# VHH binders against UV DNA damage endonuclease (uvsE), part 1

No score or structure here was measured in a lab: all are predicted.

Target 1, 305 residues: UV DNA damage endonuclease (uvsE), of Deinococcus radiodurans (q9rte6)
Amino acid sequence: MTSACEAVPQLGLVCLTVGPEVRFRTVTLSRYRALSPAEREAKLLDLYSSNIKTLRGAADYCAAHDIRLYRLSSSLFPMLDLAGDDTGAAVLTHLAPQLLEAGHAFTDAGVRLLMHPEQFIVLNSDRPEVRESSVRAMSAHARVMDGLGLARTPWNLLLLHGGKGGRGAELAALIPDLPDPVRLRLGLENDERAYSPAELLPICEATGTPLVFDAHHHVVHDKLPDQEDPSVREWVLRARATWQPPEWQVVHLSNGIEGPQDRRHSHLIADFPSAYADVPWIEVEAKGKEEAIAALRLMAPFKKD
Structure headers, positions and changes below count from the first letter of each chain, unless a header shows other numbers; antibody chains aren't numbered by Kabat.
ipSAE, averaged over its two directions, is called F for ESMFold2-Fast, E for ESMFold2 and O for OpenDDE. V2 adds 0.75 times the mean of E and O to 0.25 times the DockQ between the complexes of E and O.
[cut] marks letters that were taken out.
The coordinates of atoms that the task and the answers printed are left out; those that the model quotes come from them. Centres of patches stay.

## First folded at step 1 (VHH)

Design d01 (framework vhh_8dlx_2)
Fold by ESMFold2-Fast, scan of step 1:
Structure d01 (fold): chain B 305 residues (1-305), chain A 123 residues (1-123)
Amino acid sequence: as target 1 above (305 residues)
Amino acid sequence: EVQLVESGGGVVQPGRSLRLSCAASGFTFSSYAMHWVRQAPGKGLEWIGNIYHSGSTFYNPSLKSLVTISRDDSTNTLYLQMNSLRAEDTAIYYCARDYGDYEGSYYYGMDVWGKGTLVTVSS
């Protein structure tokens, strides 16, 4: 047998690089609505083709920089979930082989992929039209993940916050009825205001959904002094128990700009919580992106010298 | 073992017709939508079209008048009929299995591909 046993955490890149290497194009809803049907089709074909090419370049970037976890932008395919307009869906169908090629580039490079849809996705909204649009948006994201050739397991997460505060029971009741491409990939993340890890854990246990722990959100929510608070390690371990297998556990890493209570994300990670040292997969949520990952690799537990 | 095997390729004269076959094994063929995709020398993949388990078809608009996709679920076989072949139709042709049926959409992912069959259109 080979002596390969201690894996340091794998650091994940979120959506974009600070440099020009990974940047995606978009179009606003108002600009898009001003176009004729033929112009909409041509615009989305150009934009989606460009973004798929950029995504393939992101796979090359990850391979070149030993990055094995990448969060896909939720805005890769503008207008894909637009109600009453099938233009995006038709264009993406035409580009299906190119999308699968991009997904295979990541898989061949050993890069794990996940998505975190926008904050307007509120599955447990008290408004039926918001619940319907949220399921539509989640289904569109899952369709993109299927098109990339990604497994329908928590290895390829669709990650959400708990949504509307005070509606945890409604969230737990809705999860089993989600479409399989969404339900089988679903993860829940604690946030700074509405849902603590303690509020999400029973929902995760009841539905078989993994808990993605975010220590910065926990510290802000509970007004704790810093991410070395003993509760941080306790929540890393409690969250790990929701992952099957535990080696698939993902956590989020971020720091405030002006201290532990600052909700604005810093450029680099100055404070790496000791509780994260044995976590297998860590998404780095810093404005410095690839610069923050490079800087982290000079710190314990990543320092090889 | 899930497997797709294309056949029927070869050298064909411009203006002629050709039918490709794809033999499926190792899964319930009748439950899946199927795709045809091609790759010309030095170019990227080009989607030709798909056929749902119901028999409904969608085609690449630039190819719609030139191709017909059909299936025979009793023999687990997918077909691509091509008419009025041109030199630019020279490519490796692949069949691919769809992920399955999503709710009411044009978009499908492909999870299993054949090894391809070469079609050369030359005079």
Scores: ipSAE 0.000, ipTM 0.187, lowest interface PAE 18.1, mean pLDDT 85

Design d02 (framework vhh_8dlx_2)
Fold by ESMFold2-Fast, scan of step 1:
Structure d02 (fold): chain B 305 residues (1-305), chain A 122 residues (1-122)
Amino acid sequence: as target 1 above (305 residues)
Amino acid sequence: EVQLVESGGGVVQPGRSLRLSCAASGFTFSDYYMHWVRQAPGKGLEWIGNIYYSGSTFYNPSLKSLVTISRDDSTNTLYLQMNSLRAEDTAIYYCAREGYSYGLDEDYFDYWGKGTLVTVSS
C-alpha cells in the first residue's frame, strides 16, 4: 500500500457496478422481524458471508480496472445496528477473519476505501431517538471499517451530510463527543438544500473535520448556472484547506439528468468541472458506475499527459 | 419502527378525481424524499413521481398532467391527487420512502406501504 499523493486524479467507484460483478444481498426489516432467533442467525450468517465474498470480488474488480478508490456499500451488513438485537454483531464477530481478508485484498490492490452512510443517519436531529440511532448506525459502520483493518483517519473516510438544517451549532457541539472509531474518520459533505459549503466550513474548522465538496450540490443549492461558476474553484480550494494532508482531499462528481439544476444523477458525466482537474481523489456519482468511469477516462484531463 | 400506510383507494367512476393519502410514522418525515409507485393488474411497477423535503416535485412525464404530489409535514402525510381517472389507472398504489439519496441509488426504496387498490370502473 502507498500513501503517496497520485500525480493524476483517481476516479472512485461508488458501491455497485451496473454489470453483475458487484451486487450485494439484503433483507428487509419486516422479513427479518418475522424470523425466529435461530432463523435470524442463520439468515444473517448466509447473507454476511455472501456479501464478504462479493466484497473480496470487488477488490479484484478494482484491481482489474485500475480503480484505486471504492465506496463501500452502507448496506453490506443488514441489521448490524438494530437496537436490542445483537445477532448481526455476533455473526460479524464470527466472520472476523473473512472480513479482515477482504480488507487485505483491497489494501494489496492499492484501493482506498470509504463509506457514506444512508440519509436516515442524522446526527443533529431534533429528535433524541434519531440522534441515538444515528450514533449507533455510525458506530456499526466504523466497526465494519475496523474489521476490514482500515485506519482510523480521514484516509478511510466516514462521510455524512450536515444533517438537520438550522442545527449547525448542535452538529459542531456533538462531533467531539462521537466515539473515536467514528470521530477520527468523519467527513462532512455539502448538500443541495440544508448545508452549503459556507455553512459547513466553520463546523469543519472548529472540529478538525474535512469538508468533501460536491459541486453539483453547490450549484443546485445556490441556483448557479453551471459547475464552471467561479465559486466552484473557490470552494475546491477552501475545502482542500480542511484536509491534512491536502493530497487526501476527496470531492464528489455528479451531473443532473436535465441540466445543472436537476438533482437526479445522470448515467454518465458529460460536464467535468475544470476546478476538479487538480483534485487527487474524485468519487464518481453517476448511475452508470463503472461505465461512467470508463467514459471519463477518454476525456480531458484524463486523456492528456 | 418505520411505517407507511396508504388510504383513500376504492371504486371510482371514469373522469372523476381521487386523492390518496400515506400516513408516515417512526421517522422524521420532513427529512425524506417520498415517492408514489403503482402496479396495474398483470403489469410491472410504474413510478408516478416524487417529492423532495423542500416540496419540489418530479413526475413521470407520461403522468405529469394527470397527478399532483404534495406533503403535509405537520401531520406526516404524503398525498397523491389524481384527476380525470381512466380505466387504465386501475392499480395498487404504493407510497415509498427514498432510502439512499446520498449516492447513485436515489430511487432505492427502503420502506414501502402495503398499498391501496384503486379500481376505475363504470
Scores: ipSAE 0.012, ipTM 0.287, lowest interface PAE 7.7, mean pLDDT 87

Design d03 (framework vhh_8dlx_2)
Fold by ESMFold2-Fast, scan of step 1:
Structure d03 (fold): chain B 305 residues (1-305), chain A 124 residues (1-124)
Amino acid sequence: as target 1 above (305 residues)
Amino acid sequence: EVQLVESGGGVVQPGRSLRLSCAASGFTFSSYGMHWVRQAPGKGLEWIGNIDYSGSTFYNPSLKSLVTISRDDSTNTLYLQMNSLRAEDTAIYYCARDLRYFDWLSPEYAFDIWGKGTLVTVSS
């Protein structure tokens, strides 16, 4: 049929749409804490039910627009990881059939799902309380993925940055001890400040964790002129070697607003790195979301002729 | 996806006040500390201050009397109130969610998330 060398990359939608089609509801901690226990349960039941329905709508949106990769929002289930409060967990258990049905909607649409939890999750923090809350938060995200019926493999990954800079050895040491629902889905992404791909690669190799390469972060981190720098292709290939099978490789695509060194993310992707042309799965990290995906499909390598 | 969108910048006269906003989405805003940082033309990052999840603030000592940070958890919005603006306050202002590693003397290695920023120009 088609192989990676014959097929164009699959473009992924991140969390929500610019349009009204995919938008999630939330509740603030202050408002939640002001509620009685019965009111908290009712509030989370309403919120979680609504967001599961929106998630089902996201599956339909992806199917309608030929989107085969979708990053789940980290904010689907507010208060799920709140220490000392089991209300969210109980409500999610009550909604297990609806959550599983939403997961089936994505599977039926041929959409791969992954999560990138918030950056307050710092597994290798030098503070024990931060490490404990980070594992709790990661476990909560893994519970959502389990509830959606998603495999405990990097096909449905939980993606993190390297966390606290200068603590790569500590990160490598703790990964094998993570709970299986987290450990078996874990991926690591290079960032523009703390962890270059060169710093993450040995950790990935030692722990069997795939490296998600981000060319924009690489270019900013190393002060390179643009994403056509030869090192970009080299890192696409080195990162690919951490994926088993290589056809599961995911990379991140983003552009700066005022050129290659601008840390701010643009609305659309003007510069598609040639190094990405044979990458199987690409998350599009642009403010334009679905508009950026549509615009990319009019460019090489996606356009016909 | 965590998103932060700064707004409220523009051209202002010296001595005036300005309030910047940062709209947050993709995370439980009320559970996180938030920061303001800025970058003047041709210079590195300068940490302005932060507000924790409980509303407690801590400021860069060189800026403490000139700025106030506040938050509205009902709208997921962070604010920076600046008073008595000077030409040296000309910079792109960014909000950031929580610090990966706190060292206020080296803020460029501490911030985890960047929005597009909002430009403040103090000129006649």
Scores: ipSAE 0.000, ipTM 0.181, lowest interface PAE 14.1, mean pLDDT 84

Design d04 (framework vhh_8dlx_2)
Fold by ESMFold2-Fast, scan of step 1:
Structure d04 (fold): chain B 305 residues (1-305), chain A 125 residues (1-125)
Amino acid sequence: as target 1 above (305 residues)
Amino acid sequence: EVQLVESGGGVVQPGRSLRLSCAASGFTFSSYWMHWVRQAPGKGLEWIGNIYHSGDTFYNPSLKSLVTISRDDSTNTLYLQMNSLRAEDTAIYYCAKDSSGWYEGTDYYYYMDVWGKGTLVTVSS
């Protein structure tokens, strides 16, 4: 590690708080489909307005707790990507000034925003209907980021896993053809099963897409003893090379419940990998959310000697 | 346009030291891991180690006590310092640019897409 003059990592909050401060409303597809067109419009106007208000509250929460990185929920605007139904898009258009104001609240507070859409988004699926729905879903997320006033750069990241295993070449071929609001924000994250960082790195280099390294996923994928394995530091640095500038690098931090091989996320982070000490931005993926961030701030490299 | 040029090889006596250089051009040198790899006569390729812009280095455990890798990003130059040279260190030494892929012939995962032509080191007499 480099000298004590280096800045400590910024810890990021993921989607929600355990407490009541940041909680979003939703509606299930089956319930939504049971509504008349007028009821659908009224329901989404109420939900979207409420969630935009919650986003402004999230900006205030981050500022009050010195959190400078926040992952937006993928469920902020339910039904926005629903094929054949433009109700969500119309409601979001109506709320455009409120959405932009919420985005400005984050940027004015110095909070970096990114999104990690759900696992069902599989850009490189061998099924055309899944590829089409995946591009539609990604485009809907990018529309939200545009509406928040966020730049079309990896500073405001749209993060995905590599998708269907064994289809890396197809993923690399598809990325250049993605719509600009998606393509310019795209990042790829290694996972526990389908795509190791080794499999994603050539795709990232070929397409100019940054690699978001997740040490827990790497340790599970390769059946390593723990996150102090020398390969963890190696992958932090290899992933950093995909970020321009390198100060924009994001990594994911999580721990297993029953040791390093457990895929289930723990409530708190007990083991902070030494390899992460000089990483500029760290998303904390723990069930304790804000409690996990507070606990981490009592550990090296965050604690004052 | 991407090019790597090794220099500094030659004949050296056992127990002596030698420093090899690698001049890089045609890419953003500071953005890549750089590797040293060697090939002894009649043997396969042997990975020596790598280094990043930060100065972080990883070495083949068999060679760690005998070599030091360094870089000067202001001049786009990679270095390999070898001490206490032995007859078995006789080899062609290559520098290589990282590209993200498996390299055959080693049990380490390291990635190289551009290689220099190599420089011969002969340890004799």
Scores: ipSAE 0.000, ipTM 0.106, lowest interface PAE 20.4, mean pLDDT 84

Design d05 (framework vhh_8dlx_2)
Fold by ESMFold2-Fast, scan of step 1:
Structure d05 (fold): chain B 305 residues (1-305), chain A 122 residues (1-122)
Amino acid sequence: as target 1 above (305 residues)
Amino acid sequence: EVQLVESGGGVVQPGRSLRLSCAASGFTFSNYAMHWVRQAPGKGLEWIGNIRYSGSTFYNPSLKSLVTISRDDSTNTLYLQMNSLRAEDTAIYYCARGPLWFGELSEYFDYWGKGTLVTVSS
């Protein structure tokens, strides 16, 4: 059926490939701080230029392998959010035309982009300095997305977990006060410890923030036997209601290494939840990256009859 | 109170050069990167370039051969030297503090001057 094939989920690549095609350079804070101001500038110019070129290559890779969803690494521009140091900001400003061209390459290839900051960002921390640094980090990521020419809508997500457990009301109160480049792209993902989908849904509804459902996190959080639990389909549908339009819904797909309760991500996806068969966009969180996507395409619902 | 005051604008003939100044007060000027931005009539904001606290300059590639940015930290003054002016350079020129990304420019600047009008006409 043509209509059934058109309804097949789009599988997303996360950050890099296992192969040499997409790999990014970095620098540690201690090494960076040891450099003089001129050396810092030269180091970041070299590193950011290299990573923008790799991003351009990632767009070509996605086009060549029919990948239409790609998660940008939160480590593309090291030192960009470093308090009291504007070197990263100045260098990326100098590279603005190259950054925009990389963004256009993804858009022209029909590839949807999103970010999930990997730093420990805690927007609802009880410590003001942690809240300030968290907003600064999120704002830096939003600036990168703006520089790539990406829309300020949930089509181009800035995805975050719920942060500090037991502080959901504080998170809900804080979200409306976030800067627009962050607030308009914000999505919330349930995690395996602090925030279940049930705890995030009221926050999402109150703030107009979409819920990105992760079935593996749900199964671990609630100590369920597997991702075929009936609650998985219920949460796919409840999360979908937070998306406007529903065709923009994103979910996360991952498997444990040693069974359903293992928090560590497996190399390949052995267990594809039946509840995900009609989800439009799926991020594949597996260590095998492109190999996991290729393997998934050999099984239902992706394999043609 | 942070204050940025641009000067040096006016009517100038095509092909000539013009130097704009920005006088800064209310903060430690030498600690900040400074930017020049312009807005032509009926158009959006266009980033011209910046100069870091170290003196390093970064330019819009479309304008690099036509402009030079410099600073004098002893007088808290930022400069924009423009050469070979064209009718297309007619704009209000703004001095701004803060990092700049391509996109919605007003959300990235801490402080702006009031601007100085440059009209290139024959």
Scores: ipSAE 0.000, ipTM 0.215, lowest interface PAE 14.3, mean pLDDT 84

Design d06 (framework vhh_8dlx_2)
Fold by ESMFold2-Fast, scan of step 1:
Structure d06 (fold): chain B 305 residues (1-305), chain A 123 residues (1-123)
Amino acid sequence: as target 1 above (305 residues)
Amino acid sequence: EVQLVESGGGVVQPGRSLRLSCAASGFTFDDYAMHWVRQAPGKGLEWIGNIYTSGSTFYNPSLKSLVTISRDDSTNTLYLQMNSLRAEDTAIYYCARKGYSGYDFRSPYFDYWGKGTLVTVSS
């Protein structure tokens, strides 16, 4: 914890840099399945070792550039959640000391870590096979966070959208039954189509889950003219009430490419909502990544006197 | 074949203005948002700004007072107007077309780049 009383928001880097500094390796399922069991183990050992080294480099990058919030890529350990194949789990266990060292590098640098798994994770799907694979995927993400030595609290967040629309009651009912490594880190984010902040707030209150507010999604969902709409500040404050302590509140910042209603994320953030000026932690959802953070730091409220 | 060709670079004195051009060919220019990016000697890439198909522009906040981007869809030409040039504006200037989304160094986001035009600000 660097400072609980800091007035200026901490800007978060999402997954990768545009530059070559933070890049992760992968393998396709097709290529992986073509390998023998021994070849699969050797391939994942090489790949996971490489990505852990890159992750340690990401901690150094964040420290060097005064970045205190970093979203871990959801694809750091490919095949870790593959049903019926324990190779990834065994390799990750073998690399436990290296993974823990990478986690300590972030913690020692004062960098808060979180994950936002892919949108195909739908906990409240009407299809049992999708619910099962979604829980498995979330559990794999939580295992990575455990291996990094991260606390099972919303300080180290596992963030999801509300999933399938019209199934809010089902989502609320299943959250208490999620495995503890997932449940204790869970956060819910409003989206531009299925779940507004108003639809998620009762679920968050009933389950003790923090609401991560996304003003761009809110503006698109409600067809508002821009992120200066008075409802944006209202939702920042209502969402803040779901965070214990309120200093842990995270919001998402993004701009549309061709105006406020464009769902595609811009390269840089041209419009910083005034409602976010006192928010402690902000994830920057821009395609320019570190370039967007650097550009934002030249704007109010980040400019020095 | 898709091509982007920058021109208008050269040696310019501090405090002067310079206009760069980018001639586009091999695609429907009117359908694409266009970008300007620069790279100073020994430095990383710096995004300057873009212009949408509508003619709306977004600029790097650190450069907004110094640059203007415009386009002429009738001639498939993109422009960068630079005012009050400083020694630190010395760089290779690239014209780029907006590509598919991606996370790799430059290529997945900008699918086509020009070869660049060198601007040297020197007395």
Scores: ipSAE 0.000, ipTM 0.120, lowest interface PAE 19.7, mean pLDDT 84

Design d07 (framework vhh_8dlx_2)
Fold by ESMFold2-Fast, scan of step 1:
Structure d07 (fold): chain B 305 residues (1-305), chain A 126 residues (1-126)
Amino acid sequence: as target 1 above (305 residues)
Amino acid sequence: EVQLVESGGGVVQPGRSLRLSCAASGFTFSSYEMHWVRQAPGKGLEWIGNIDHSGSTFYNPSLKSLVTISRDDSTNTLYLQMNSLRAEDTAIYYCARDTSYYDSSGYYHEEAFDIWGKGTLVTVSS
């Protein structure tokens, strides 16, 4: 923006820190399957308890560093969505008071929470078994958000890309039938190849789903020279119209490592799009994590005289 | 016209090896990162690994010693070599063209696959 902005966007931390303060533990399916039933229960109890403690630490970290938006890791509760195995669900149920307490720590600190599942989630796949596993994975994420005490609204967002390219009509048809814990939190993000903002907007409008605009993905998709292209501001405003209220709008901020067409995310954000200056909530997708947020706070529009 | 066709699946005994193929057509195969993923009956998808345009491979750490991914750009074919097969390797195996990237969390973002093959079934039983 050429004009000074009065409101300063809130910058969001994604999943973990570069430093040791916020790091989560996990287990692979192969390793888990090698365990006996008793060992599986003990392993998940240990992992889930540890990760809930780390979440409480993440809330404290956000409070200490004036971070008011945090993306929950998709790997917090491994095996929770494993079909035919209820061990994860039983362990999470046992830890319900601790999970709720962790959620209250974020709420008390004024930190908005959201999730972006980074698994093989393709809601509009042409294969029923892939659609079923995708819904199960999304439902597991929504269950975590329920357990944290988070409202079933786009304030506590569950973000997905558009999935399989050329299947936008199928996606639009599927969204109303998603389980309420998922549907009521759902947001759609434009990507670098399959779904432009123009392809997602009519789906978002038809289903009441907010559009999370990503300028880097837009620039890559349309092969634009940089994030100062006039279309970036146009899409910030068109995406904002899908948010009710507009003050809940989230956008993604990232830069390429080797120029605007590089899909790989840089360590710090060198190029902050002027179009984002009046956006209320910005997720910072940079490998530097908290270092990138600290560096951004030294730049306009965040820098105070 | 853009297609991925997996082949080479079947019934195999535990401890044996199997090589799967994925034939690609309708796009510039040599320019794309390619993936192998699998889905056991009634389970979610499990990422096996990928190979980039230069032939560099990245594997799921739990599977690294058991699998090898390779490509032949002259025939537009992707391969998955599996050794020491176990009953738990029973799954439908898919190849996928990758539009994914590493996100800020360091995760390999796999949900942005824009082309999925039909899959090939591997059954490991004695």
Scores: ipSAE 0.007, ipTM 0.205, lowest interface PAE 9.4, mean pLDDT 85

Design d08 (framework vhh_8dlx_2)
Fold by ESMFold2-Fast, scan of step 1:
Structure d08 (fold): chain B 305 residues (1-305), chain A 126 residues (1-126)
Amino acid sequence: as target 1 above (305 residues)
Amino acid sequence: EVQLVESGGGVVQPGRSLRLSCAASGFTFSRYAMHWVRQAPGKGLEWIGNIYYSGDTFYNPSLKSLVTISRDDSTNTLYLQMNSLRAEDTAIYYCARAPEGYSSSWYDEYNWFDPWGKGTLVTVSS
């Protein structure tokens, strides 16, 4: 629709700010294991309480800066998915009212929340123990989203890459058997090594899972000259067809530091792909975080002249 | 049990070289990209670099003339070679495993890398 007056894409903040406003606390596994059971409980109660408070602050930050999309950190609740240790789960249960209040702060601010687990989650691994731990980790993340009061739909997305390369058929076969809190939120993203958008699309279509297109990964995977390659727009449109409604479509935006083939993320987005101009929701994966979003708002298509 | 154990830290004089090791166990080391990250006293995490299972390396541009990352898949060991050490290199050094299929990204270091070891302290002083 060449005469349509489209809304400008909503730019999403990823996990934390460069400034001090949104920063989370953690504990390493080695340090945690050195603690007694009582010390573990006290440590996680302190950490989880602190991080929930920071989440409430993140909702306020997003409201103040007109940010309507926020990616939750997958490390908000360290040790929650630790096998054989229920301390994290017990602490999170104790903090359920505070967690729900944090989720309501985002909902009241009109902020869409999603999660992209960055830890080792390979649902289609050739190793049974990795498949089991991956389902456990995804279930823990889905539990956090449930506790925040988030819908079990792709509006509140649990996003993964395709996992183990060459195992697309296994991925397609296992998706229908995932627990509902995971399955109903699942999205798949193309990556720079294992799964192209072409490899993921049939899996997405077979399982009813939306495809989150990442143009930077696509350009690196296929060794293309830049993100203005005609295939970028083609994949934006093919990915959009996996979203119902199409207005829920999310894409990822990042640039390389030293050119289009550089896998490292730049501080700011210098090259906004023209193919993204009509995409409703864009996660900005740049080192500058909120600074990158502010800079983008001064550029076309966001600048209204 | 999945473990990463850093070693080789200690007190070293300015201008000297030091090699850190990270011993991996409980997973198929040769299938994963591995990272080095450091934290100086009172400062945030700084990404040093990574090495893919293919042997390809990527470094923080501010550090690439001073460090080399290598791996020995036969011993499940990751290495960080540091040259021309300065007082500002005083930090706790951590190794971390990247999930399969993911590219490196500095902005997600504490959310990205699994598992974290306890680290090894390097103190550069005379």
Scores: ipSAE 0.000, ipTM 0.250, lowest interface PAE 11.5, mean pLDDT 84

